# VHH binders against o28486, part 15

Target 1, 243 residues: o28486
Amino acid sequence: MIGIIGGTHILEIKVLKDVEETRIETPYGTAEIDVGRVDGIDVAIIQRHGKRKDKPPHRINHAANFYALKSLGVKYVIGMGSVGALREEYSLPSLIIPHDYIDFFSGVTIYNDSLVHVTPGFDEYLREVLVEVARKISSFPVIDKGVYFQTRGPRLETKAEIAMIKSFADCVGMTAGSEATIARELGLSYAIVCTMDNYAHGIKNQSIDYREIVEKAKENARECLKIVEEAVKKVWEEKIQRT
Key: E = the ipSAE of ESMFold2; O = the ipSAE of OpenDDE; V2 = 0.75 times the mean of E and O plus 0.25 times the DockQ between their complexes.

## First folded at step 5 (VHH; framework vhh_etentamig_d1)

Design b7 (at its last look DockQ between E and O 0.92; V2 from the best seeds 0.00; counts 0 for: pae E 4.5 > 2)
Fold by ESMFold2, look of step 5:
Structure b7 (fold): chain B 243 residues (1-243), chain A 121 residues (1-121)
Amino acid sequence: as target 1 above (243 residues)
Amino acid sequence: EVQLLESGGGLVQPGGSLRLSCAASGFTFSDYAMSWVRQAPGKGPEWVSGISGSGGDTYYADSVKGRFTISRDNSKNTLYLQMNSLRAEDTAVYYCARGPYDFWSGEFDYRGQGTLVTVSS
């Protein structure tokens, strides 16, 4: 079974069949998961912001979500997300497949009552799969490497914050660092493909608007979904079907 | 041997139209997304548009959205760019490219030799 985690557009996967909506109790809380099949491949799908769109970035229960995926036998989790561009030369729309992240602020962990130190990161195999698929089928430009800076949210970043961040990172978002950290702590493989839907505050001489970010993400989500669907098939063929 | 051959460039007045073609060979054309990229004199490459392998999904840079239309004919292994309402700033060498433009490297998998579009009165 392969895990997929994304925003509210993730259930627009066109070939998803035999969907069973479920709630799974975990030591960290309840997770909402859709279990089904994509072209004969078992998948478990999480809408990270909740089915009712009631979990802003700082309220997402990452531990419950990833524990629930693990309890269903998932080992490989592919994320999809939305980010702001920190480089003016990146045209929009585009995709970024980050290779590393900076997260000073979330503090997300499953180790609240024990002394465990884990060195997290994006999974290199999953990242390579995402890059290979994107290089073949993406209809818009790809940045196949970059540093993802995670802010806590839910507010957008100030111009001064972006001016500092752009010296160290290529895109900014609110979720992938938390997901990568929790996945590693639970022994799951995780990587993410992101749409670059807007320029971060102050990168271009334009107003930044949350509504515009949401509309751009909606327009671009279909491309990201195609990449994820093909990546699921590639992982299944290479890591699951052959065993 | 992968080969991409652009054609259809030329001189056109502002407000005019032009249609570019790109003949592809040496690979399974329908398996790959395709891109148009342009390079104005003295400037770096600029992604213009992209299209999925099936032709069902198209995307455009903001600078050309609403004026340019990308399409493909998979039975003829040919990519097209219809350019309407041309402006002086559209003057560039236009390249057909296999796959998406890669902003990290500034490169793409394969590109043609290009065709020149000049917009002037």
Scores: ipSAE 0.278, ipTM 0.698, lowest interface PAE 4.5, mean pLDDT 88
Fold by OpenDDE, look of step 5:
Structure b7 (fold): chain B 243 residues (1-243), chain A 121 residues (1-121)
Amino acid sequence: as target 1 above (243 residues)
Amino acid sequence: EVQLLESGGGLVQPGGSLRLSCAASGFTFSDYAMSWVRQAPGKGPEWVSGISGSGGDTYYADSVKGRFTISRDNSKNTLYLQMNSLRAEDTAVYYCARGPYDFWSGEFDYRGQGTLVTVSS
């Protein structure tokens, strides 16, 4: 079984079959997981914002989500995300597969009663798989390396905040750093592919409308899911089927 | 050997139309997304449009959205770009590329020699 984490619209796309809703109790809380199939391969799917869209970014229980995946036997988790572009030279829409991230705000960890220190990051194998797949089938431009800057949310960034972080990162989101950190702490492999659906505040002197962001993200989510589907197949063949 | 050959470029007046073609060979055409990119004099490459292997999904840069249409005929191994309402700023060498354009590195899996489009009164 391979894990997939995405936004609320992930299940609206018909690549996922035989979806069964489950609820898993974990030491960190309850996780909602849909078990289904991607081209005959068992997958565990999490909508990070909840099925009822009642989990804003700062309220996502990443520990519960990833623990639940682990409890199901998941070893590899592929994330799907929507981010703001921090570079004016980027064409939109585009895909980015970040190689590193900056997260100073979330503070997420499962180590609350023990002294354990891990160095987090994205899994390089999964990144390579995503990059290979994206380079073949993506209809978007692909950025196969970039730094993901995570803000806490749920509010969007001020112009001044973006002016600062654009010097250090290539895209901005609210969840990937947290997911990567928790995944690493739990011993799971995790990487993410993100659609850049809008420019961050002040990058191209455009007004930021949250509604517009959501609409574009939904429109472009199908492309991201296609990549994830192929990535799941490749991971299954290379890491699961042969074992 | 993978080959991509563009055609259809030329001189056109503002507001005019052109249709570019790209003949592909040396690979299974339908297995790959294709893209159009352009490079204007003195500027870097710019992604213009992309299309999925099946042709079911198409995307455009904001600069050409509503004016350009990307399509493909997999039975003919040919990629097309219909360009309407052309503007002076559309003047560039247009390239056909296999797969998506790598915006960060500026690299292509494979790219043709390009065809020149000049929009001038």
Scores: ipSAE 0.755, ipTM 0.884, lowest interface PAE 0.6, mean pLDDT 92
ESMFold2 (binder alone), look of step 5: mean pLDDT 82; pTM 0.837

Design b8 (at its last look DockQ between E and O 0.82; V2 from the best seeds 0.00; counts 0 for: pae E 3.4 > 2)
Fold by OpenDDE, look of step 5:
Structure b8 (fold): chain B 243 residues (1-243), chain A 121 residues (1-121)
Amino acid sequence: as target 1 above (243 residues)
Amino acid sequence: EVQLLESGGGLVQPGGSLRLSCAASGFTFSDYSMSWVRQAPGKGPEWVSGISGSGGDTYYADSVKGRFTISRDNSKNTLYLQMNSLRAEDTAVYYCARGPYDFWSGTFDYRGQGTLVTVSS
């Protein structure tokens, strides 16, 4: 079983079949997990914002989500995300597969009663798989390396905030750093592919409308899902089927 | 050997239309997404449009959205770009490329030699 984490639009796309809704109790809380299939491969799917869209970014229980995946035997988790572009030169829409991230604000960890220090990051194998797949089938530009800057949310960034972080990162989101951190702490492999659906505040002197962001994300989510589907197949073949 | 050959470029007046074609060979055409990219004199490459292997998904740069249409005929191994309402700023060499545009490297898996489109009064 391979894990998939994404936004609310994942289940709206017909790539997933035979979806069964489950609820898993974990030491960190309850996780909603849909078990289904991607091209005959068992997958565990999490909508990070909840099925009812009642989990804003700062309220996502990442520990519960990833623990639940682990409890199901998941070893590899592929994330799907929507991010703001921090570079004016980027063409939109585009895909970015970040190689590193900056997260100074979330503070997420499962180590609340033990002294354990891990160095987090994205799994390089999964990144390579995503990059390979994206380079073959993506219908819009691909950025195969970049730094993901995570803000806490749920509010969007000010112009001043973007003006600062654009010097250090390539895209901005609210969840990937947290997911990567928790995944690493739990011993899971995790990487993410993100659609850049909008420019961050102040990058192209455009007004930022959350509604517009959501619409663009929905529009481009299908492309991201296609890549994830192929990635799942490749991971299954290379890491699961052969074992 | 993978080959991509563009055609259809030329001189056109502002507001005019032009249709580019790209003949592909040496690979299973339908297995790959295809892209159009362009490079204007003195400028770097710019992604113009992309299309999925099946042709079911199409995407456009904001600069050409609503004016250009990408399509493909997999039975003919041919990629097309219908360009309407052409502007002077559309003047560039247009390249057909296999796969998506790699923004960081500015490279493609494969691309053709390009066809020149000049929009001028």
Scores: ipSAE 0.719, ipTM 0.873, lowest interface PAE 0.6, mean pLDDT 92
Fold by ESMFold2, look of step 5:
Structure b8 (fold): chain B 243 residues (1-243), chain A 121 residues (1-121)
Amino acid sequence: as target 1 above (243 residues)
Amino acid sequence: EVQLLESGGGLVQPGGSLRLSCAASGFTFSDYSMSWVRQAPGKGPEWVSGISGSGGDTYYADSVKGRFTISRDNSKNTLYLQMNSLRAEDTAVYYCARGPYDFWSGTFDYRGQGTLVTVSS
């Protein structure tokens, strides 16, 4: 079984079949998971913001979500996300598959009562699968390596924050660092493919309209779903069916 | 062996039109997205347009949106770029690329010499 975690509208595209909604109790709280099939391959899907869209970035229960995936036997989790571009020269839309992240602020962990240290990061195997697929089928330009800067949210970033962040990162978002950290603590492999749907605050001289950002992300999510579909098949063939 | 052969370039006056083509061989053409990338004299590569393997999804750089149309004919293994309302700033060598332009490395998968488009009075 392969895990998929995404933002808004992940289930609106008619790719997933035989969906059964499930609530799973974990030591960290309850997680909502949809179990179904992608081209005959069993998948477990989490909408990170909740099915009722009631979990803003700072209130996502990452520990419950990833523990629930683990309890279903998931070992590989592919993320989908939306990010702001920190480089003027990147055309929009495009895809970025980050290789590393900066997250000073989230503080997420499952280790509240014991002294345990993990080495964080995106899973290199999953990242290479995502890059290989994107290089073949993406209709958007690709950035196949880059640093993801995670901000706490829920507000968007100030111009001054972006001016500082752009010196050290290629894209900005609110979720993937938390997901990578928790996945590593739980022994799960995680990597993410993101659409770059907008320029971050102050990168171009344009007003920022949240409704336009949401509409662009919805349109561009279809491209990410194509990438994820093919990545699921490749992971299944290489790591699950083979063994 | 993967081959991509561009043609259709030439000298055109501002406001004119030109159609570029790219003959592909050595791979399953419909399995791959395709791109047009251009390089003006003394400048780095600039992504122009991209198209899905099926041809159902197309995308354009802001500088060409509304003026250029990318298309493909999978039965003939051919990629096209229809260029209308040409401007002096469109002067460049145009390359056909297999797959997307990669902004991180500044690379694209080209196999030909490109085709020169010159827009001048």
Scores: ipSAE 0.383, ipTM 0.759, lowest interface PAE 3.4, mean pLDDT 88
ESMFold2 (binder alone), look of step 5: mean pLDDT 81; pTM 0.824

## First folded at step 6 (VHH)

Design X1 (framework vhh_etentamig_d1)
Fold by ESMFold2-Fast, scan of step 6:
Structure X1 (fold): chain B 243 residues (1-243), chain A 122 residues (1-122)
Amino acid sequence: as target 1 above (243 residues)
Amino acid sequence: EVQLLESGGGLVQPGGSLRLSCAASGFTFSDYAMSWVRQAPGKGPEWVSGISGSGGDTYYADSVKGRFTISRDNSKNTLYLQMNSLRAEDTAVYYCARGPYDFTWSGTFDYRGQGTLVTVSS
């Protein structure tokens, strides 16, 4: 079983056959998961904001989501997300597949009472699968690496914050660093493909509007999902079918 | 050997139209997304448009949206760019590229096309 974790619009794009909506109780809370098949491959999909879109970025239960995936036998999790571009030379829309992240603000961990150190990062095998697929079938530009800067949200960043962040990172978002950290702590392989749907505040002379960002993310979600669907097939062939 | 051969460039007046073609060979054309990229004199490369392998999904840079149309004929292994309402700022060498535009591009990357010059002037 391969896991997919996506944003607001993932469930509106009907990708699963024989779908079963499930609720899984975990030590960290309840997770809502759709289980089904993509081309005969068992897949579990999570909408990270909840099916009712009631979990803003700072209230996502990352521990419950990833623990639930692990309880279903998932080893590989592919993320989808929307990010702001920090370089004006990037054209929009584009895909970025980050190779590293900066997360000083979330403080996420499943370890409350024990000292456990994990080596943070995205899974390089999954990242390379996403890059290979994107470079073949993406209809818009691809950036095959970059540093993802995670902010807490839900407010958008100020111009001053973006002026600082752009010296150290290539895109900004609110979720992928937390997901990578929790996935690593649970022993899951995780990587993400992101749509760059807007320029971050102050990169260009345009007003930033959250509703506009959400609408662009929705328009671009289908492109991102076709990359994920092909990546699922490749991971199945290389890591699961052969085992 | 992957080959991409552009044609259709030329001199055109502002407000005019032009259609570019790109003949592809050496790979299964329908398996790949395709792109148009341009480079104006003294400027870096700019992504113009992209199309999915099936032709079902198309995307455009804001500078050309509503004026340019990308299309493909998989039976002929050919990519097209229909350019309408041309402006002086559209003057550039237009390159056909296999797959999406890569922002690490140095002008010698995996796009393989030789380019076709479009000049928009009175």
Scores: ipSAE 0.529, ipTM 0.802, lowest interface PAE 2.1, mean pLDDT 86

Design X10 (framework vhh_etentamig_d1)
Fold by ESMFold2-Fast, scan of step 6:
Structure X10 (fold): chain B 243 residues (1-243), chain A 122 residues (1-122)
Amino acid sequence: as target 1 above (243 residues)
Amino acid sequence: EVQLLESGGGLVQPGGSLRLSCAASGFTFSDYAMSWVRQAPGKGPEWVSGISGSGGDTYYADSVKGRFTISRDNSKNTLYLQMNSLRAEDTAVYYCARGPYDWTYSGTFDYRGQGTLVTVSS
């Protein structure tokens, strides 16, 4: 069983079949997971913003979501998400598959009552799978590494905040650092493919329009879905079928 | 051996049109996304457009959106770029590339052709 976590358009995976909606109680709260198959491969899918779209980024229950995936026997989790570009040189639309992150603000952990130090990061095997697939089938440019800077949200960043962040990172988002941290704490392999849907505030001489950002993210999400579908097959062949 | 051969470039006046072609060989054409990339004199490469292996999904840089149309004919192993409403800023060598523009190699490609020159001037 491979885990998939994404935003609003994750359920538009065209080859998804035999879908069963499931609620799983965890020590951290209830998670809603759709279980189905992609080309005969068992997958567990989480919509990070909730099935009712009522979980803004600062309210996502990352611990419940990833604990529920682990309880289903998931070991590998493939994420997809939307980010703002921090480099004017990047073409939009494009994909970025970050290799590292900066998260000073989320403070997420499952270790409330115990002292446990994990080494944070994205899973390099899953990241390499995503890069290999993207290089073959992506219809828009691919950036095979970068530093993801996580902000709290839900507000967009100010020009001053972006002027600071762009010195240390390549893209900005609100979720992947939290997901990577919790996944690592639970012993799950996690990596993410991100669409770059807009330039962050002040990177180019343009007004920031929230409606336009959302619309571009929806349009571009199909590209991530194709990458995720193919990555699921590759992970199953290399790590699940062969073991 | 992967081979990509572009054609269709030339001199055109502002507001004019050109259609570029790229003949591909040495690989299963329909298995790969394809891109058009351009390089203007004295500038770095710029991604122009991309198309999925099936041809069902197309994407464009904002600088060409609404003016250029990418398409492919998998039965002929050929990629096309229809360029309308050409501007002086579109003057560049246009390259056909297998796969997407890849920033990993400082903006290089899996494979690319030899290019075809498009000059837009009065």
Scores: ipSAE 0.549, ipTM 0.812, lowest interface PAE 2.2, mean pLDDT 87

Design X11 (framework vhh_etentamig_d1)
Fold by ESMFold2-Fast, scan of step 6:
Structure X11 (fold): chain B 243 residues (1-243), chain A 123 residues (1-123)
Amino acid sequence: as target 1 above (243 residues)
Amino acid sequence: EVQLLESGGGLVQPGGSLRLSCAASGFTFSDYAMSWVRQAPGKGPEWVSGISGSGGDTYYADSVKGRFTISRDNSKNTLYLQMNSLRAEDTAVYYCARGPYDWKYSGSTFDYRGQGTLVTVSS
């Protein structure tokens, strides 16, 4: 079983069959998850904001979500998300598959009652799968690495915040650092493919509007879904398929 | 061997139209997204347009959106770029590329590209 975790448009995966909605109780809370098949491959899908879209970035229960995936036997989790570009030279729309992250704000961990330290990071195997697939089938330009800066949200960043962040990172979002941290703590392989839908506040001399960002993310999510669907097949063939 | 051969470039007046073609061989054409990328004299490469393997999804740079149309004929292994309302700023060598344009910082700008075709827009 391969795990997929995405934002608002993840539930639009068109090739998903035999879908069952379920709730999984975890030590960290309840996770809502759809189990189904993509081209005969068992997948478990989570909409990170909840099926009702009632969990803003700072209220996502990352521990419950990833624990639920682990409880279903998932080893590989493919994420998708929307980010703001921190470099004016990037063309938009585009895909970025980050290789590292900065997360000072989430404080997320499954280790609430013990002192445990993990070495954070994205899974390089999954990242390379996403890059290879994107280089073949993406209709957008592809950026094959970058540093993802996580802000807490849900407010957008100020111009001053972006002026500071852009010296250390390539794109900005609100979730992937938390997801990578919890995945690593649970022993899961995780990587993410992101649509770069807008320039972050102050990168271009233009106003930022949340509604415009959401609409662009919606238009661009289709490309990300195609990459994820193809990556699922590749991971299954290379790591899961039994002889 | 992978081969991409562009054609259809030339001199055109501002406001005119040109249709570029790219003949592909040496791979399963429909398995790959395709791109048009241009490079103007003295400038770096600029992504122009991309199309999915099926042809169902197309995307454009803001500078050409509404004026250019990308399309493909998988039965002929051919990619097209219809360019309308041409401007002097569209003057460039146009390259057909297999797959998406990679940003230069990724270590490669193309999976594979053709030799290019020159488009000159001048009065």
Scores: ipSAE 0.518, ipTM 0.792, lowest interface PAE 2.1, mean pLDDT 86

Design X12 (framework vhh_etentamig_d1)
Fold by ESMFold2-Fast, scan of step 6:
Order: C-alpha cells, then sequence, then structure tokens
Structure X12 (fold): chain B 243 residues (1-243), chain A 123 residues (1-123)
C-alpha cells in the first residue's frame, strides 16, 4: 500500500477505483483516509485540509495523518502541493521536486514527552522516482532540486518576508516541511512534487491575488496528479514486486 | 538512437506566421511529453510550450500564450508549433525537446533536443 497526501483537488483523481472512505483513530487524533486502487495498486489517500476543507495549513494534524498511514502498512508516501516560486528565472507553470527544506516555525513532532533526535530530510529514493517520472511525462518545465521554505500560514507572506527567504530557498509553502519531519519520525519514506503556480510576493512587480492563485492551482493540479499516479506504479514495481 | 529533426524556420515579417515541425525517431513517441524551447542571440534558453504524450494537455509561456499553438501527430511521430502574430522578440533558434525543459542547480538540461531551426522576425 502506497500513501498519497495532497491538498485541494487530490480527491478528483479519476483513475482511482474501489474507493472506501475510512476514519482512523490515532493517539494524535482522527485521520480521514480514502483507500482504493490505482491501476490495481492499493493506495491510501489523504486530503491534508480535511474532507470538508476545514483544516487550514497551521491546523493540519500531521501526526494523525502519517500515523494512520503507518497503521495501514504504508511505507512510502508521495505528497503533492502548491508553492510560490522564489526565483524570477523559473518558468510558470512548472513543477519543483525539493531535495531539502527549512522549517523554523511549525515545531511539529510526535515526541512530546521524550527526547528523540531524527535526521530530517526528504526520502532521496522517492524524490528520484518523482524526478524521473516528471522528466518523462510532464507538460510543464521541471525544477529537479530545490530548498522548500515552510511558513505557517494561512496568510500569504509579506514582501519583506519573501526578500529574506529567497536568499536561502527556491520555493515557499506551508506543509511539506512538517510532513517530511513527521514522516521521518514515524520511519516513513516521504517526498513531494509541487506545482509552482505563482511567483511569491515581490518576486515580480505585480500584485498577488489569492483568487488567481487558487484558480492556477486548480488548472495545474492535473499535471501533479499524473506524475503521482506514475510514481505510484514505479514504486510498486521497484519496492514491492517479487525479486 | 533517439533523433529529433526540426524544420520550418526562416525569415518572416512582423505579424506573420510560421509552422515548425519536429520529426522524432528512435523511441516510443506517445510515451513522452514534448517541448519547444528557444534561444535568442546572446540569451539563455527559454521554455516556449509543452504537450503531453496523448496531446490532451498543452501549456505555454506567457510571452507566447494566445499566439502559438503546440500540437502533435503520434501516428507520424511529429511535433508542431504554429506561430502567429510573430514579433521581433520571437527571433531565436527553436529546439524540439523530448520531455519537459528541466532546470537543475547546475543549469538547464534536456533529455534530448534537436539541432534547432532558426526563426528570424524582421522587417
Amino acid sequence: as target 1 above (243 residues)
Amino acid sequence: EVQLLESGGGLVQPGGSLRLSCAASGFTFSDYAMSWVRQAPGKGPEWVSGISGSGGDTYYADSVKGRFTISRDNSKNTLYLQMNSLRAEDTAVYYCARGPYTFTWSGETFDYRGQGTLVTVSS
């Protein structure tokens, strides 16, 4: 069983068959998971904002979501998300598959009462699968490495915040650093493919419009979905198939 | 052996039109997304347009959106770029590429790209 975690529109995967909606109680809270099949492969899908889209980025229960995936026997989790571009030279729309992250603000952990140190990061095998698939089938340009800077949200960043962040990162979002941290703490492999749907505030000399960002993310979500679908097949064949 | 051969470039007046073609061989054409990338004199490469393996999804750089149309004929292993309302700033060598334009930390790269065809837009 392979895990998929996405934002708005992840539940619009039309290739998903035999869908069963499930709720799993964890020590960290309840997670809502759809279990189904992609091309005969068992998958567990989470909409990170909730089925009702009522969990803004700062209120996502990352621990419950990833614990629930682990309880279903998931070892590999593929994320998808929308990010702001921090480099003027990047084409839009495009995909970025980050290799590292900066998360100073979320403070997420499953270790509330014990001192445990994990080495953070994205899973390099899973990241390389996403890069290989994207380089073959993406209709958008692909940025095959980058540093993801996580902000708390839900507000967009100020121009001053972006001016600081762009010195150290390639894209900005609100979720992947938390997901990578919790996945690593639970012993799960996690990587993410992101659509770059807009330039972050102040990168281009134009006003940022939330409505336009939402519409671009919706238009571009299908590219991410097809990359994720092919990555699921590749991971299944390489890690789960016999000899 | 993968081969991509562009054709259809030439000199055209501002406001004119050109149709570029790219003949592909040596791989299963319909399995790959395809791209057009251009390089203007003295500039780095710029992504122009991309198309999915089925031809069902197409995307364009803002600089060409509404003026250029990408298409493909999988039965002929051929990629096309219809260029309308051409401007002097469209002057560049146009490259057919297998897969998307890819940016790496070491620079821009392509899985495979053709030799290019020159498009000159001038009066």
Scores: ipSAE 0.632, ipTM 0.850, lowest interface PAE 1.5, mean pLDDT 87

Design X13 (framework vhh_etentamig_d1)
Fold by ESMFold2-Fast, scan of step 6:
Structure X13 (fold): chain B 243 residues (1-243), chain A 123 residues (1-123)
Amino acid sequence: as target 1 above (243 residues)
Amino acid sequence: EVQLLESGGGLVQPGGSLRLSCAASGFTFSDYAMSWVRQAPGKGPEWVSGISGSGGDTYYADSVKGRFTISRDNSKNTLYLQMNSLRAEDTAVYYCARGPYDFHYSGTEFDYRGQGTLVTVSS
């Protein structure tokens, strides 16, 4: 079973079959998971904001989500998400697959009363799978590495905050650093493919019609979904079917 | 069929106040977080404010914090935005959206939006 965690459009995976909606109780709370198959491969899918989209970034229960995936026998988790671009030279829309992150503010951990040190980071095998798949099938430019800066949210960053962050990072978001940290603490392999749909505040000035932005976001999410679908097949063939 | 209908926009002088309303139908209103998003002429869309399904949690963009108040009446399936101390830079089309507090950077897109209501702050 391969895990998938994403935002708004993750549940629109059209190739998903035999779908069963389930709720899993964990020591950290309840997780909502859809279990199904992609091309005969068992997958477990989480919409990180909840099925009713009522969990803003700072209220996501990362520990419950990843513990639930672990409890289903998941070892590999593929993420997708949206980020703000911190480099003016990046063309939008584009994909970025970060290789590292900075998270000084979220403070997430499954350990309350224990001193446990994990080596943080994204899983390099999964990251390489995502890069290879994206380069083969994406119509967007693919940035094959970068530093993800995690903010707490839900407020947007100020221009001064972005001016500081862009000196040390390539994209900004509110979720992937927390997901990577919790996944590592639980012994899960995790990496993420991100769409860069917008420049962060103060990087550039551009305006487009709101209707166009909504339509574009749906198209951009579909680009990311096809990469996730293909990555699932590759991971299954290389790590699960032959092991 | 999800429908959102904004109203209450108009022309206001700087320093004035305006109250926007959004009538929602086609879904269980109290189950969903709601947001206000605006788009000014020549600018990209800006998430303005968000409110949880119960109304217990509210969130604001720094540009409007302390001046705008989001609220909801779940018995009437209506979302509100009270706008005080209006500035010329608040001039925009305001959209009601079903969904998260912030679609920028969070990996969350708004589930649905309305047709918008124009707010012009000018003397």
Scores: ipSAE 0.000, ipTM 0.215, lowest interface PAE 11.1, mean pLDDT 83

Design X14 (framework vhh_etentamig_d1)
Fold by ESMFold2-Fast, scan of step 6:
Structure X14 (fold): chain B 243 residues (1-243), chain A 123 residues (1-123)
Amino acid sequence: as target 1 above (243 residues)
Amino acid sequence: EVQLLESGGGLVQPGGSLRLSCAASGFTFSDYAMSWVRQAPGKGPEWVSGISGSGGDTYYADSVKGRFTISRDNSKNTLYLQMNSLRAEDTAVYYCARGPYDITFGSGTFDYRGQGTLVTVSS
């Protein structure tokens, strides 16, 4: 079983069959998961914001979500998300598959009362799968690496905040750093493909509002879905079917 | 061997139109997204437009959106770019590329492109 985690548009996977909605109680809370098949491959899908889109980025229960995936036998989790571009030279729309992240804000951990040391990061095998697939089938530009800067949200970043972080990061978002950290703590492989839907505040002379970001993310979500669908098949063939 | 051959470039007046073609061979054309990338004299490459393998999804750089139309004919292994309302700033060599534009194109290497076709917009 391969895990998939994304925003609201993840539930619009056209090739998803035999869908069963389920709720899994974990030590960290309840997770809502849809179990189904993509090209005969068992998948477990999480809409990170909840089925009613009632969990903003700072209220997502990352521990419950990833623990539930682990409880279903998932080892590989493919994420998708929307990010703001921090480089003026990046074309929009485009895909970025980050290779590293900076997260000073989330403070997420499954270890409430114990000291456990993990080395954070994205899974390089999954990242390479996403890059290879994106370079073949993406309809817009691909950036094959970058540093993801995690903010807490739900507010958008100020121009001053973006001016500060753009010196050491390539894109900005609110979820992937938290997901990578929790996945690593649970022993799960995780990587993410991101749409760069807008330039972050102050990178270009433009007004930024939440409505425009959401609309662009919706328009571009289909590209991430195509990459995720193909990546699921490749991971199953290389790591699951042959083991 | 992957081969991409562009044609249809030339001299055109501002406000005019041109249609570029790209003949592809050496791979299963319908399995790949395709892109148009341009490079103006003395400047780096700029992504112009992209199209999915099926042709169902198209995307455009803001500079050309509403003026250019990308399309493909998978039965002929051919990619097209219809360019309308041409401006002096559209003057460039236009390259057909297999797959999406990759940021590595900014390093001056073009592993995914053909030989290019020159478009000049002037009187």
Scores: ipSAE 0.351, ipTM 0.718, lowest interface PAE 3.6, mean pLDDT 85

